# Ledger of designs, part 203: VHH binders against p49116

Target 1, 238 residues: p49116
Amino acid sequence: EGPLLSDTHVTFKLTMPSPMPEYLNVHYICESASRLLFLSMHWARSIPAFQALGQDCNTSLVRACWNELFTLGLAQCAQVMSLSTILAAIVNHLQNSIQEDKLSGDRIKQVMEHIWKLQEFCNSMAKLDIDGYEYAYLKAIVLFSPDHPGLTSTSQIEKFQEKAQMELQDYVQKTYSEDTYRLARILVRLPALRLMSSNITEELFFTGLIGNVSIDSIIPYILKMETAEYNGQITGAS
Short names: E, the ipSAE of ESMFold2; O, the ipSAE of OpenDDE; V2, 0.75 times the mean of E and O plus 0.25 times the DockQ between their complexes.

## First folded at step 15 (VHH)

Design gx16 (framework vhh_7n9e_1; at its last look DockQ between E and O 0.01; V2 from the best seeds 0.00; counts 0 for: pae E 16.4 > 2, placed apart)
Fold by OpenDDE, look of step 16:
Structure gx16 (fold): chain B 238 residues (1-238), chain A 119 residues (1-119)
Amino acid sequence: as target 1 above (238 residues)
Amino acid sequence: DVQLVESGGGLVQAGGSLRLSCAASGFRFEDYGMYWGRQAPGKGREWVSGISGDSSFTAYASSVKGRFTISRDNAKNTLYLQMNNLKPEDTALYYCATESYSYGPEDYWGQGTQVTVSS
């Protein structure tokens, strides 16, 4: 079979929209988020094992874990994205909505808690100083999760996940030999991803999407996007 | 227009061998992963084996691992499945499929080729 991931899967370079506006409007946030989402999907598509499973299975996998992948991407690209600034802008926009009495108290609480969880997660990952290889393997572990409902070929998905875990373990042991518990510290962060609401993530980062389009509905199209189209997207060529 | 045409199926005795072929057209074959699936009578579709676009990666269902070998010839736009030590439980309609990115809402697969393994 060969390794699940190669060095080519370690590269995860997000190109932000240019120029950055003085005021981060909804459009900028959505564009940035979209690029990250596309990058994440493209990354998944670049995995040979992912290619071998077929479109239907892959679509189901991505639909199940896109929020987790996206969140890992946010953490990984936090500096390039100026994530703190983006989140601050989101909060400001939320405050405007609050002032206009458009949100219930419960909803406000949910959204704010989500933002805090997201920030905390990203901060925790930064503190751990997760490198590109570790992120790649973590994303793979998340991607090939067999425990989502409605999946087919779960046995094979599980095998891929195990392979990702094993490769991560080997990498950590080799690279961080003096840190015996690094693997455990890294893996223990994954449950936090499952606690985050995909709906709220979608609302916060993708509200400006054209029409009533959900991330769930566009995932098949993103996955079908050709590499040239993706490259055009990240370079601003709409 | 994407087209997949399977061939090579037939009736074989248990322990026998078959080699399936899938001729692909209508898309850049080398850019996409391919896989074999099968559907036995009264059962749903089952993923059997997959191969990446560049053949750098292959995978097999546990039920066929060690017996089946997937390969591809990108120059010929052809996918293969060598099936050895066939068992009655391998009886199914075998179909090849592509990720069919940008070509449709679902996996593209052919009409399939029938494999029947007798006891």
Scores: ipSAE 0.573, ipTM 0.841, lowest interface PAE 0.9, mean pLDDT 91
Fold by ESMFold2-Fast, scan of step 15:
Structure gx16 (fold): chain B 238 residues (1-238), chain A 119 residues (1-119)
Amino acid sequence: as target 1 above (238 residues)
Amino acid sequence: DVQLVESGGGLVQAGGSLRLSCAASGFRFEDYGMYWGRQAPGKGREWVSGISGDSSFTAYASSVKGRFTISRDNAKNTLYLQMNNLKPEDTALYYCATESYSYGPEDYWGQGTQVTVSS
């Protein structure tokens, strides 16, 4: 069989809502995050190995890993999103919520710790200067994770994950031949993604966008979108 | 209007072989993943195997890995499942499905083809 990912899977271009408001608001943040989520789902759907696993397995995999994929996407698209500005606006809103006694101090502490972990992750990826191929393979490694509860075909998923790991190794050794330990430095960043709460990610980035439904609930519908419907979502066209 | 028509089932002795076919129409066959599923007596539907639209990747349930081979002929809009070393536990109604139409109230699973493996 061929390579797990082709050059088309390396291309990951986020189109931001325009114009950017003078002052960031929940609506702009949610729309930006939803575009990244839709781009990430469409990216996963385009992988032939993912397509071969079938809809039920695909839905289960994405439901289990969407927060990891989304966080990798935030790191990859940090400059395009002006992520530091978005996070600063979220922090400001949280501090105002403390002043107005709208949220408990314990909850605000949990959310702030999540933001700091996210910032640390994004900074580490930036310092490593992770390229588009490396991001694509890291996303494939987290997508084809065989260890989530309730998965069927776990041996097949594991083989696809191992293929992603091998192809990443081959790429890094060829492209960064003088940096003997680059692959190890990249791979040790991945476990941090599992410690980040999907519930807190929803609270930070998707407040008001989803209404009464969770990200988990909409994933099957996003994955089923026809190409035209998907293009409408990522470009903001109706 | 998606149509999937399975064929090739029958009665076979344990250790025997069968080749199933699924004729697809109503959509751009080469653009979508295709799947084989089965439903054994007293069980729910279970996924057996899948193949990408371009045939570059295949996947199999652990219970059939090494015994079954999925393939497709995009020029003929036909999906195949080669079943070798059949076991009594493979007895089931086999049906094909496509990525775009394998979920929802109008699930476009075909009518199926019965495979019975005698001990």
Scores: ipSAE 0.541, ipTM 0.816, lowest interface PAE 1.8, mean pLDDT 85
Fold by ESMFold2, look of step 16:
Structure gx16 (fold): chain B 238 residues (1-238), chain A 119 residues (1-119)
Amino acid sequence: as target 1 above (238 residues)
Amino acid sequence: DVQLVESGGGLVQAGGSLRLSCAASGFRFEDYGMYWGRQAPGKGREWVSGISGDSSFTAYASSVKGRFTISRDNAKNTLYLQMNNLKPEDTALYYCATESYSYGPEDYWGQGTQVTVSS
């Protein structure tokens, strides 16, 4: 009966690391990406429907979809993050690896294809001028996806996803009433998210973490993190 | 064990030129991308220019494009920055660094060489 998301779930404010960006290096990229990941995970945790599924289901859902949520976050925050400049810096670093034969040829092609797909996704979302409400509902749709392997309570997850889809439809029809195909154009972009490799996202944005710790391994900790600890991690840099 | 040592800085009049050098040791220089950064008084660090291991790819910050040229000599383990048409705004501590996405959490940095451009 009540809405799946409230106004507090529409606000998505990313704070960039200190010091102010003068140039982009691996530490800045990893810190920026970590802040977006934490913001995305805590956004998901704040949703009453998500809380209702229980801790084990929550961990399983986020493990299955974190890369899609992260990618939507990149698109939403592309201007604040200067994402085009970050990707250019990553490409410069890849040029060294190619010239020095430090990566397998197959891996280099996988990484370049991923960067191209990410750039296309973000460009298409910017061209559609996706707003904050639309992003919030799109994130809910990918979060409550019942078709990932290994999930329990899939009937409940499916009902929450359907509710997110209905609320997105209602919002788009009311707000963009003169564009009868806007919803269809938005939804056609979602399958591209499932083509994004979480392994490659880790390599591009998170290699600066201590060792090569997988995001999968830290998700339970992030979901249990107190709000005060979260705020300290995104506001205490410098 | 990695060491990067910058040189070639100094005091120069606006419109003049300088060539900075960065001597590298303790690693296989040709295997790494390199870049120049700078830090002006009262400002944070600014990325200036980068170059791939074999020089096939170069990039420049918009503030220096057309005036600065990055190059490297892999036989001498040396990175260069030719700075032409210098402006007072180019006054900064210039440092070289390795540029490596694949080498863990931190690039290696030099100690820097001061460039001061007088009006």
Scores: ipSAE 0.000, ipTM 0.112, lowest interface PAE 16.4, mean pLDDT 79
ESMFold2 (binder alone), look of step 16: mean pLDDT 84; pTM 0.849

Design gx17 (framework vhh_7n9e_1)
Fold by ESMFold2-Fast, scan of step 15:
Formats: C-alpha cells, sequence, structure tokens
Structure gx17 (fold): chain B 238 residues (1-238), chain A 119 residues (1-119)
C-alpha cells in the first residue's frame, strides 16, 4: 500500500560549511562529510517503512550500510562538495606523508586504491547521469539489505528492498523509455559499494569527528536526534 | 588528549634482543593503525613497522624484515616491537605513532626510547 518513497525523499540538499578555507584541511573535510552523513541518516529515518521496522532494526541496518549510503551521497553531491578538490587535497597530504617517511608504502597503496575506486564509482554515476529519483531508490535498495548478519525482521526488510527495486524499475521505464538497458547499467554499479572499506572511508573523511569517536558508536545517537538537533548539526547553527 | 609513551630501550650487544612497548591513552586505540619509526643520529625519520587496529595487517621496512615483529594488545592499549638479531645500524631513537591520514600539522608522536647496539 502506497509508494515506498515520496517526493520528499527525492529532495537531498547538502549545505556546505562556510566560509571555505583558503587551504583544505581535516576540519573542513570532516565537517563537510559529517553534514553529508547526518543528511543521509535523516533521509533514512524519514522513510515510513524504515520507521516501521523499529529502533533496534533501524540501528543495525544503518550500522551495516552507512558506508554505502555515504558513498552514494558523495556521488550525488560530488559537484556541491567539489569532491575532486577534496580528493586532490587528500592525495597531496598522502604524497607529503610518503616524502617524510610517515606512512608505510603498503598503507598508502591501500588508501590510494580506495580513492581510485571512489573516483571510478562517482565518475560512472556521473556518466550515467543518475537523477534524484534514481539516487533515492538506490539508497533505499542498499538501506533495506536483508543479508547483513544479526538482522531481525529479514522478511520485512527483503519486502521493502523488493518494493524499492520495483518502484525504481517503474520510474526508469516511464522516464527513460528510450533506453531499454538503463536499469541494468545502474544496478550493476551497486556491488562496487560493498568493495569499499568503511574503515578507510572513516579515516579519510571523519578524522577528528567528535574526538576520534567511531561512526559505528554515534549512529544510534544520530538516528534518535530530534529534527531541531539534526538541523543544528547540518547547518552549523548554535 | 592523545599520549604515547615508549619504553624498553637500552644498550645491547650485536645479535641481542629488545622488546619495546608503547602505552597509548586519550583515544580509542583499537580504531587506529599504529607504527614504529626510528631516527638515527644525523639521519631523517625512518618508518620501521606498521599494524592495523585489528592486527589483520602488518608491514615491515626491508631493513628489519624477518628480525622485528610488531604486535598490539588492544585490551591494554599497548603497542609492541620485538627486536631480534639487532645490528649496530639499528641504533636509533625509537618512537610510536598513530598511522593517520590527518591533515593536521603533525601526527601524534611519543618522545621515544633510545636503542643502542654495540658492535
Amino acid sequence: as target 1 above (238 residues)
Amino acid sequence: DVQLVESGGGLVQAGGSLRLSCAASGFRFEDYGMYWGRQAPGKGREWVSGISGDSSWTAYASSVKGRFTISRDNAKNTLYLQMNNLKPEDTALYYCATESYSYGPEDYWGQGTQVTVSS
């Protein structure tokens, strides 16, 4: 009964910190990433189907998929974030760390491979010209993943994922009727999200967030955040 | 506030062994990769060995591979470096640090523990 997502779930507006510093630094990158993460979690908690699963299931789902949601958000907001500039600043910092023998070559390689995978993903989404409705349904498909360990209500989660897939198919077939294979090209991008390390994402984007507290530990608090508290976090209002 | 305190250094004969310890506080130790570095007199800093937060990954500089073993005890917030078959060229100030991609002015470093290997 009723669609899984409404037009309100298509709206995904990231507000960047101001002013932009002359030189990018860990604090600006962390604040920008935190705003995107908070926006992504607020988006998830606004879905009636998600709310219906209950608090414990909601926490478990977001803990399992936050990196996938965050990466989809990076792709969707790549232009507003100037993501290419942020990644260039990260690479520059890594190059300086190599020159000063501060990091192992193996660790630098691992991080660089992660950055390349992220760039590939964002470029593929840009090339496909993924729209706001498609992003909303892709986020719903990864959110309602029934295959994560420890989940309860897996049958209901699977039902919501199937509903997201069905509604994405209906949207793409109606909106891009001339492109018979568009849905297939979009869906084959999703497995790449699970190959991306959440630990490396956390190190690159969230160093310094809440004084070295892990993303996993703060998820329950963000999901319980009142609308006023959430708006304060994403806008930087005191 | 992050604190890293190294210990276990000393004077040892070539071919001998030492075990270094690094006591960490002020952060969630298990969430951070850690490494050992060293600085010999008149030389720049040299990376020696690194370990991931969950100990699933370890790496070693070519100069110490097969002789040194890095390990950690997350319950005790302690990093270790077991140094075997020490050589005079291993003489240096040994320090521990968080393996970080932070864009801050510097990574968190301890003050170091001196290792001197006599020939």
Scores: ipSAE 0.005, ipTM 0.222, lowest interface PAE 10.1, mean pLDDT 83

Design gx18 (framework vhh_7n9e_1)
Fold by ESMFold2-Fast, scan of step 15:
Structure gx18 (fold): chain B 238 residues (1-238), chain A 119 residues (1-119)
Amino acid sequence: as target 1 above (238 residues)
Amino acid sequence: DVQLVESGGGLVQAGGSLRLSCAASGFRFSDYGMYWGRQAPGKGREWVSGISGDSSYTAYASSVKGRFTISRDNAKNTLYLQMNNLKPEDTALYYCATESYSYGPEDYWGQGTQVTVSS
């Protein structure tokens, strides 16, 4: 039958908070990250195959993979976010914390290693010149991962993942016909997403999140969000 | 209006244990990473241990690793440091503070609680 993703699902447009502050701060970083997370979840909930799995399965899948989706979104939106500038500011702050003995060297090292892995991932995606269709299918492959603990309907999830992989292959073969090994180079990047700590991502990008809420706790709320409320979150419009 | 109040210090023999508490108020406690620091007489401040807002990440100075355990109770706005197998070298004034690895508020240190370890 029909394709897993339509042209509508390829469109992924992040609207940044405006104006950008003279100096980056935790509120601006958190608002920018929240907009990307909300956009990512809205993207997922718009997929008919995702809707067909039902609310409980949808919540479990997004809870399991939000960090992978978020990281792919960071790579895809790196230019509009000025991600290199945000990461440089975070690194500068961490280096100052080392000098002041405010954090252990072990913790700072782990956070720095996370940032380096994130930079390596984003640089590899940029070097490969991943396009919007490829990003959409990579996000679908990580979304429909049947191997997370505690999932139900794993056979159906696996079929949707296989469909995403097949449609990505078809797209790459038709669009990049002269590059026989492009698909392999793209797919080998995905395992790195699972090596990235969701807890460190949450601390780096969501420290300013108000209401003492974790990403896990807001996922069901975001997935049920009405269009008007969602648009308010991603645009910051009152 | 941020307040941090440490308690639980005292005199203890080498090999003994103490549990320190830090009562936090004036901010949303679970939104902030917290740490314990210490200062021995005539020495600079030393970072001891840190914990993320959700307790998913903890870190320890090499001098205390395996002996100290940091934890928190977000419902009670309280940070803890369980200190086991104490050594004379652990003698110091112990402080709690908010972590500054983000652009959050300035680190606030409480008044501290004295820990003295005898031979």
Scores: ipSAE 0.000, ipTM 0.142, lowest interface PAE 14.3, mean pLDDT 81

Design gx19 (framework vhh_7n9e_1; at its last look DockQ between E and O 0.68; V2 from the best seeds 0.00; counts 0 for: pae E 7.3 > 2)
Fold by ESMFold2-Fast, scan of step 15:
Formats: C-alpha cells, sequence, structure tokens
Structure gx19 (fold): chain B 238 residues (1-238), chain A 119 residues (1-119)
C-alpha cells in the first residue's frame, strides 16, 4: 500500500457564494456552511482507504465525526469564509434574541460557550500556522476513529488511523525539523473537537437550510452524490 | 442504469476454493470503490471485503482476512473475490456493491451468487 493521502487530498479549496450581502443573513451563512460540509464529504470519499471500507462503514464514520471534520474545515478556511465576521453576526443575532425573549438565558449561554470554544480552537490552529498537509492528516485521524459504536471494521479503521498518525509524524519531522515539539502541540488540540456539540453547530450554521432535519440524517444522501453533483454543490455550478 | 451481475458461486467442500466475479455497468467503474457482502439463510447482510477504485487499498472482515482476496479489472469493469480455505460458515448468497452513492442501499446490490460449503 502507498501513502494514505496523496497530494490531491491536501488540496482543500472552498468557493464562497457570491455576491456577498451587505449584511450577513441566515441564507448566506447556511450556503457557506453547506459548501464547506459538501467539500468535506467529497474530500473523505476521495480517499482510497475510505472507499475500501464500504458504504455502511463510511456512513457510520462520517455520521460520527462530521462535526469534527466541519470544525477543522472552519479553522482551515477561516480566512476565505471571513469566519470572524460570520461569528460576530451570529453573536449579534443572539443578543437581539435576548432582547426579544425568543431564547432562554440558559440556551443562549450554551450557544455562546460553543462559539467561544470554536473561536479558541480556530485561534489556536492559526497561531500554530497549521499547513494544508497537517490539516489533511488531522482530518484523516478524525475520520478513521475506531472508537465509535456500531462499526464493523474496527481493526481496519484503527490501522488507517495509525497510518495517518505515522504519516503526519513523518511529514512534521521532515518539514519542521527544527521544531521538536510541533507534533505534540498539534495533536493536543484534537480532543477539544469532541467537546463541541453537533446540534449547536447545526443551529448556528444550518438551520435556514435543513429545517427540522438533522445533518446526521442527511449524511447518507450526501455521500450518495456523484462527483459532478458534489462539484455543483461546492461551487454553485451545475 | 447501474447494473451489477454476480457469478462464480457453487457447491464446494470445506478447504476448497471459488472465484466470484461481478460484471458492472452504467457508471465510471474505476472512480468508485467496490465491495463484496454476503447474507446467510435467515441472517442479515454482512460486509466481507472492499477495494478502492484504483486498487491501491483493500479491506477485509476479520472472519475472512487471510483467506479471501478482492481484486478488480478496471478495463473489463469486473470485480473479483478469490475465496480460499472455505469453511461451512462461509455458506451465503454473495453480493457485489458499489460506492457510487448515486443509488439507494438496495440498489447497490445485484441479485447475488450462491456459495454453499459442505462440511
Amino acid sequence: as target 1 above (238 residues)
Amino acid sequence: DVQLVESGGGLVQAGGSLRLSCAASGFRFSEYGMYWGRQAPGKGREWVSGISGDSSYTAYASSVKGRFTISRDNAKNTLYLQMNNLKPEDTALYYCATESYSYGPEDYWGQGTQVTVSS
């Protein structure tokens, strides 16, 4: 077997909707988030090791980790998305919801804590100056998590995760040879991804698109899209 | 229309070998992963093995690892499963499926080919 990821798997280019509205609204935020989600799903499907595991395993893996992949994608694409501007708009909307008594104070606190955790994560990744290869391998480590319940290929998934970890180590040691502790600083950031709620991510980024349907429930349908359909969704072209 | 046609099944004694084939049409075969599944009488479907579109990666269920080998011929749009050291517990209807993701789960499976392993 060759490397787990090729140079083509390092490329991760988000195309933003245009034109950008004068004031951010729910539709623009949802469209931007949807493009990132579809790009992340297409990225996962392009990995030969992922393809080999079969549809049921692939669906289970992505259902379990989509929020982690999405969050890594937000961090990687923060500049392209103007993520800080999007988060500021969401915060402003939440402050207005407090004034109008539309949400409970406890719920608003939970959502604000989620936004702060997301901002901290993205800032930590930016400070570490995580490159495209590192993001690709971090996403692979997250994708090939063998500890999700109901998996049928646990030993193979663990093997692929270990291969991702080994290839990341090799890359970092060769590329950043003078920074002995870089890999440790990167890996210690990953546990934070599991502390972020997928339902709050859905409310913040997808509520205008999916209504009362969860991302978890639509994942099998997204994974069933042909390459041309994926390209249409991530670029806005058919 | 995606079409998957399995063949090569039959009756074989324990310790024997069989080679299954799956002829695929209606999609760009080399761009999609392929896999074999099986269903024993009165049981649900079980994933057996998978192979990437470019053949660079394969995966196997623990129950068949070391005994079965999955392969493909992209020029012929054909998937293969070489089954060695067959056991009575391998008795099942074997199906091939694709990672095209353009069809529902039931549409991923062909009609199947029966493998019966005598004790």
Scores: ipSAE 0.530, ipTM 0.806, lowest interface PAE 1.9, mean pLDDT 85
Fold by OpenDDE, look of step 16:
Structure gx19 (fold): chain B 238 residues (1-238), chain A 119 residues (1-119)
Amino acid sequence: as target 1 above (238 residues)
Amino acid sequence: DVQLVESGGGLVQAGGSLRLSCAASGFRFSEYGMYWGRQAPGKGREWVSGISGDSSYTAYASSVKGRFTISRDNAKNTLYLQMNNLKPEDTALYYCATESYSYGPEDYWGQGTQVTVSS
């Protein structure tokens, strides 16, 4: 077997909706998020090992880790997305809801904490100056996680994850030879992803677009998109 | 128009072998992963084996691992499944499949080929 990832999997270019509005409305945020989600799913589909696992396993994996992939994508694309501005806008929208007494105190706290965790994670990744290869391998590691409940073919998934980890290790050792503990510093960030609520992420970034439809329910459809169709969605504006 | 046509099925005794073929047309075959599924009597469809577009990676259900081998010839737009040491529990309608090209809920698959393994 060849490498799990190739240079083609390192490229992760997000195209934002244009033009950026003066006021970041819910639609803009949701569209931006959707593009990132699609990009992440398309990225997963481009991995040969992922292609080999079959429909059910692929769907199950993505359903289990989409929030982690999405969050890694946010971190990776934070500058292009103006993530800080987006999060500020989300907070502003949340404030409006608070003023209208639409949310409980507990819910407000949960949402605000989630936003904080998200911001902190992205900041931490920026501070580490994670490069495209490292992001690709990190995404692969979270994608091929065998420890999610209900997964089949866990032994094969585990092998793919191990391969991703090994390749990351080799890359870091080669590229950052003077930083002996870089790999460890990178990997210890992964647990933070598991602490983030997919439900809250969905509500913050996708509710305005998909309404009552869950990300979980649309994942199979996203995964079935043709590459050309995906490219059209990303580059074809709205 | 996507078309998948399976062949190679038949009746075999336990311990026997079969080689299934799937002829594909109507899409860029080499760009997509392919997989074999099967449906046994009274059971739902189950994934059997998958292969990446470039054949660099293969995967198998635990029930067939070590006995079945998936392969493909992209020049011939053909998917294969070599089945060795067949068991009665392998009796099923075998079908090849690929991903859909839209937001459709279903994959594309053929009509299938019947594999029957007798004791």
Scores: ipSAE 0.753, ipTM 0.891, lowest interface PAE 0.5, mean pLDDT 91
Fold by ESMFold2, look of step 16:
Structure gx19 (fold): chain B 238 residues (1-238), chain A 119 residues (1-119)
Amino acid sequence: as target 1 above (238 residues)
Amino acid sequence: DVQLVESGGGLVQAGGSLRLSCAASGFRFSEYGMYWGRQAPGKGREWVSGISGDSSYTAYASSVKGRFTISRDNAKNTLYLQMNNLKPEDTALYYCATESYSYGPEDYWGQGTQVTVSS
């Protein structure tokens, strides 16, 4: 059994919708987020260890962790996406909703706290200058989490997670040998991902796409969709 | 148009061996993981074993670990399951599967091949 990830799994190129509007709107934000979600799901599908698990197990893993993968993707692609500008546009939309009495005070607090925690997470990852290899291994650690309820093959999933952890450790030690505590600083960021609400992520980034259907309901379709098919269905162009 | 055709089942005595084959067509076989599943009479579907597209990773249900070996020949678009030291509880309809391009794993369910273990 070889390395868990190869160099092909490090490449993670997000392309933004074109043309970019002069003023960011809900449709641009939703399209951008959908592209990141698709890229993240297809990244998972490309991993040989993931391919070796049963199809029902694959779907269950992604349903359990899609928000964590998405959040890692936001941090990794924050510059390409102009994420700070997107979050500012979302906050402005919330301010308009408050003025129109569309949201309860408790909901507004929940959403603003989520935005702040997302911003803090992305800033902390940028401060550490997390590279593409490190992101790939962090995503693998999150993906192969054996502690989700209802999973089959949990011993094999645990072995894959341990392998991802070992490969990350080896990579950091070789590449950042003079930074003795880099691995520890990276790993302590992972619990913050568990604090991110999938419900609020859907509201912030996906309201124009999925309506009342949660992302975890469409995961089986996204995992099966080819890149050309996705582009034809979402953008009207291939 | 994905097509999966299983073969190689039959009646075998406990302790015996069988080798199942699954001929695949209609998709880029080497790019996708493949799986064997089984269904015993009156029981639900059970995942048995999986293999990555490049064969670099395999996984097994605990009930078959050490007795069954999954493999594939990407040049022939064929998936295999070598089953050794068969037990009566291995009696089931065995099917191969791959990722669905449209729906869940049931869309890639072949007709299956029956394995019956006596003695």
Scores: ipSAE 0.053, ipTM 0.569, lowest interface PAE 7.3, mean pLDDT 83
ESMFold2 (binder alone), look of step 16: mean pLDDT 84; pTM 0.847

Design gx2 (framework vhh_7n9e_1)
Fold by ESMFold2-Fast, scan of step 15:
Structure gx2 (fold): chain B 238 residues (1-238), chain A 119 residues (1-119)
Amino acid sequence: as target 1 above (238 residues)
Amino acid sequence: DVQLVESGGGLVQAGGSLRLSCAASGFRFEDYGMYWGRQAPGKGREWVSGISGDSRYTAYASSVKGRFTISRDNAKNTLYLQMNNLKPEDTALYYCATESYSYGPEDYWGQGTQVTVSS
């Protein structure tokens, strides 16, 4: 009973690796992205409604939506991450790859289109000045998505998504009472998250992972980590 | 270290009731979701029910909804499953798990507790 999210779920603080290198490299980008991913998954695991769903359901939900959660996290933490600088470094690397014939032109176009979509999404969220409560509820809406293929317990998931939508509506109407269309402007941004490829996100941000391991394959292990292990990953202190 | 000990199983006739318990130790019980799962001979593992650390949220498999009730006593570090209107298809080895230390039959930390429902 009570609200789906509490004030503790609104707090979302990313600690970046330090020092930032003079020239961004794969390892720094991967470490930064990994911290955000672990923070996002720890956030999901801390939601009482999420805890009540079985481990198989929790794993399936996060596997289906991790790219959406990660992208919302990138938008929310864009300033602390210096995301524009990271994306510029990636673009520069892609331009060098074209000159050296290391990647096909078609693949480079796909990756550039993904970067453009990501920049547009983050810019739209920044222009709307999305606050911490709004980000928390948007993450809850994408987490409790009942419409991913292969999910079980879809009725329960749909109930939690509807609760998230109702609480977001209540918050926005009370906090931004003079902006009648704010909620609509926020919600129409969400479909764009599903158009962004998780495979390209992995290529851009997680290439530095040890071994040829997909995010999908490690999600069950990350969700099972104790709080101390999450803290180590989030702060880099382990 | 983490330890989970299940108890309360037994033999009951169809339509009967049982209350299962899981005694937990080695972690901050109140901070973690808890689950009941089961496995019948020759069948795969089935998730039965889950409860949030603060007890505010519960979830159930459709096969048991309305018949089973999950609950917990954080002061006693104990998880419960009240099973009513038992059916022969509920016959299984029942085990408890947590999100941090999930285990199925192949990953048991305890013996589990056998529930057998006669026709």
Scores: ipSAE 0.402, ipTM 0.715, lowest interface PAE 2.6, mean pLDDT 85

Design gx20 (framework vhh_7n9e_1)
Fold by ESMFold2-Fast, scan of step 15:
Structure gx20 (fold): chain B 238 residues (1-238), chain A 119 residues (1-119)
Amino acid sequence: as target 1 above (238 residues)
Amino acid sequence: DVQLVESGGGLVQAGGSLRLSCAASGFRFEEYGMYWGRQAPGKGREWVSGISGDSSYTAYASSVKGRFTISRDNAKNTLYLQMNNLKPEDTALYYCATESYSYGPEDYWGQGTQVTVSS
């Protein structure tokens, strides 16, 4: 078999809604986040190894890891998204909510801690100067996680995860030969992704969704979209 | 309309071989992964094998690895499963499937083809 990922899987280009409004609002943030989510799911569906596992397994894997994939996407696309500006606007909104006594102090603390963890993660990835190949393989390692509860056929998923790890190691050793410990520094960042709450991610980025729709409920429908429909969602064209 | 039509099943003695075929229509076959599943009498569906749209990757359930080979012919819109060294526990109705796109929650499964392996 060939490599797990090809050059097409390294390309990860987010197209932002244009123009950016003078004042950030829930709808702009939600549209931006939705484009990243759809891009991430289309990326996963394009991987031949992922296609080979079948629909039930694919849905279960993405449902289990969408928040980790999304967070890696936020880090990778932080500059394109002006993520720091989005997070600052969210923090400002939360501070106003404290003054207006609209949210409990405990909930605000949880949300602020999540924002700080997200900022720290994105900053650590930026400091490491993670490149497109490294992001692609980190996403593959996260996607092919055999240890989520309820998965079947975990031995095959584990083999694909090991292949992703091996190919990442090969890439890093060849490309960053002077930095013997780079791979270790990159991989120890991954556990932090599982400590981030998917419910808080939804609250921060997907509040603008029509109705009380959860990302978990949407995932099977996004994965069912044909390539042309994904392209429309990624660009915002209807 | 997505249609999947399986054929090639039959009765075979343990240690024998069968080749199953699945004729697909109604979608761009080469762009989608294809899968074989099976259902033994009184049991739920079990995933058996999968293949990527470009045939570069295949995957197998541990119970069939080394004995079954999945393949496809994109020019003919046909999926195959070559089954060697068949065992009585392989007795089941075999289905081909693909992911459901644009048609709601219904599974795209044919009627299946029966495989019976005598001891």
Scores: ipSAE 0.419, ipTM 0.765, lowest interface PAE 2.6, mean pLDDT 86

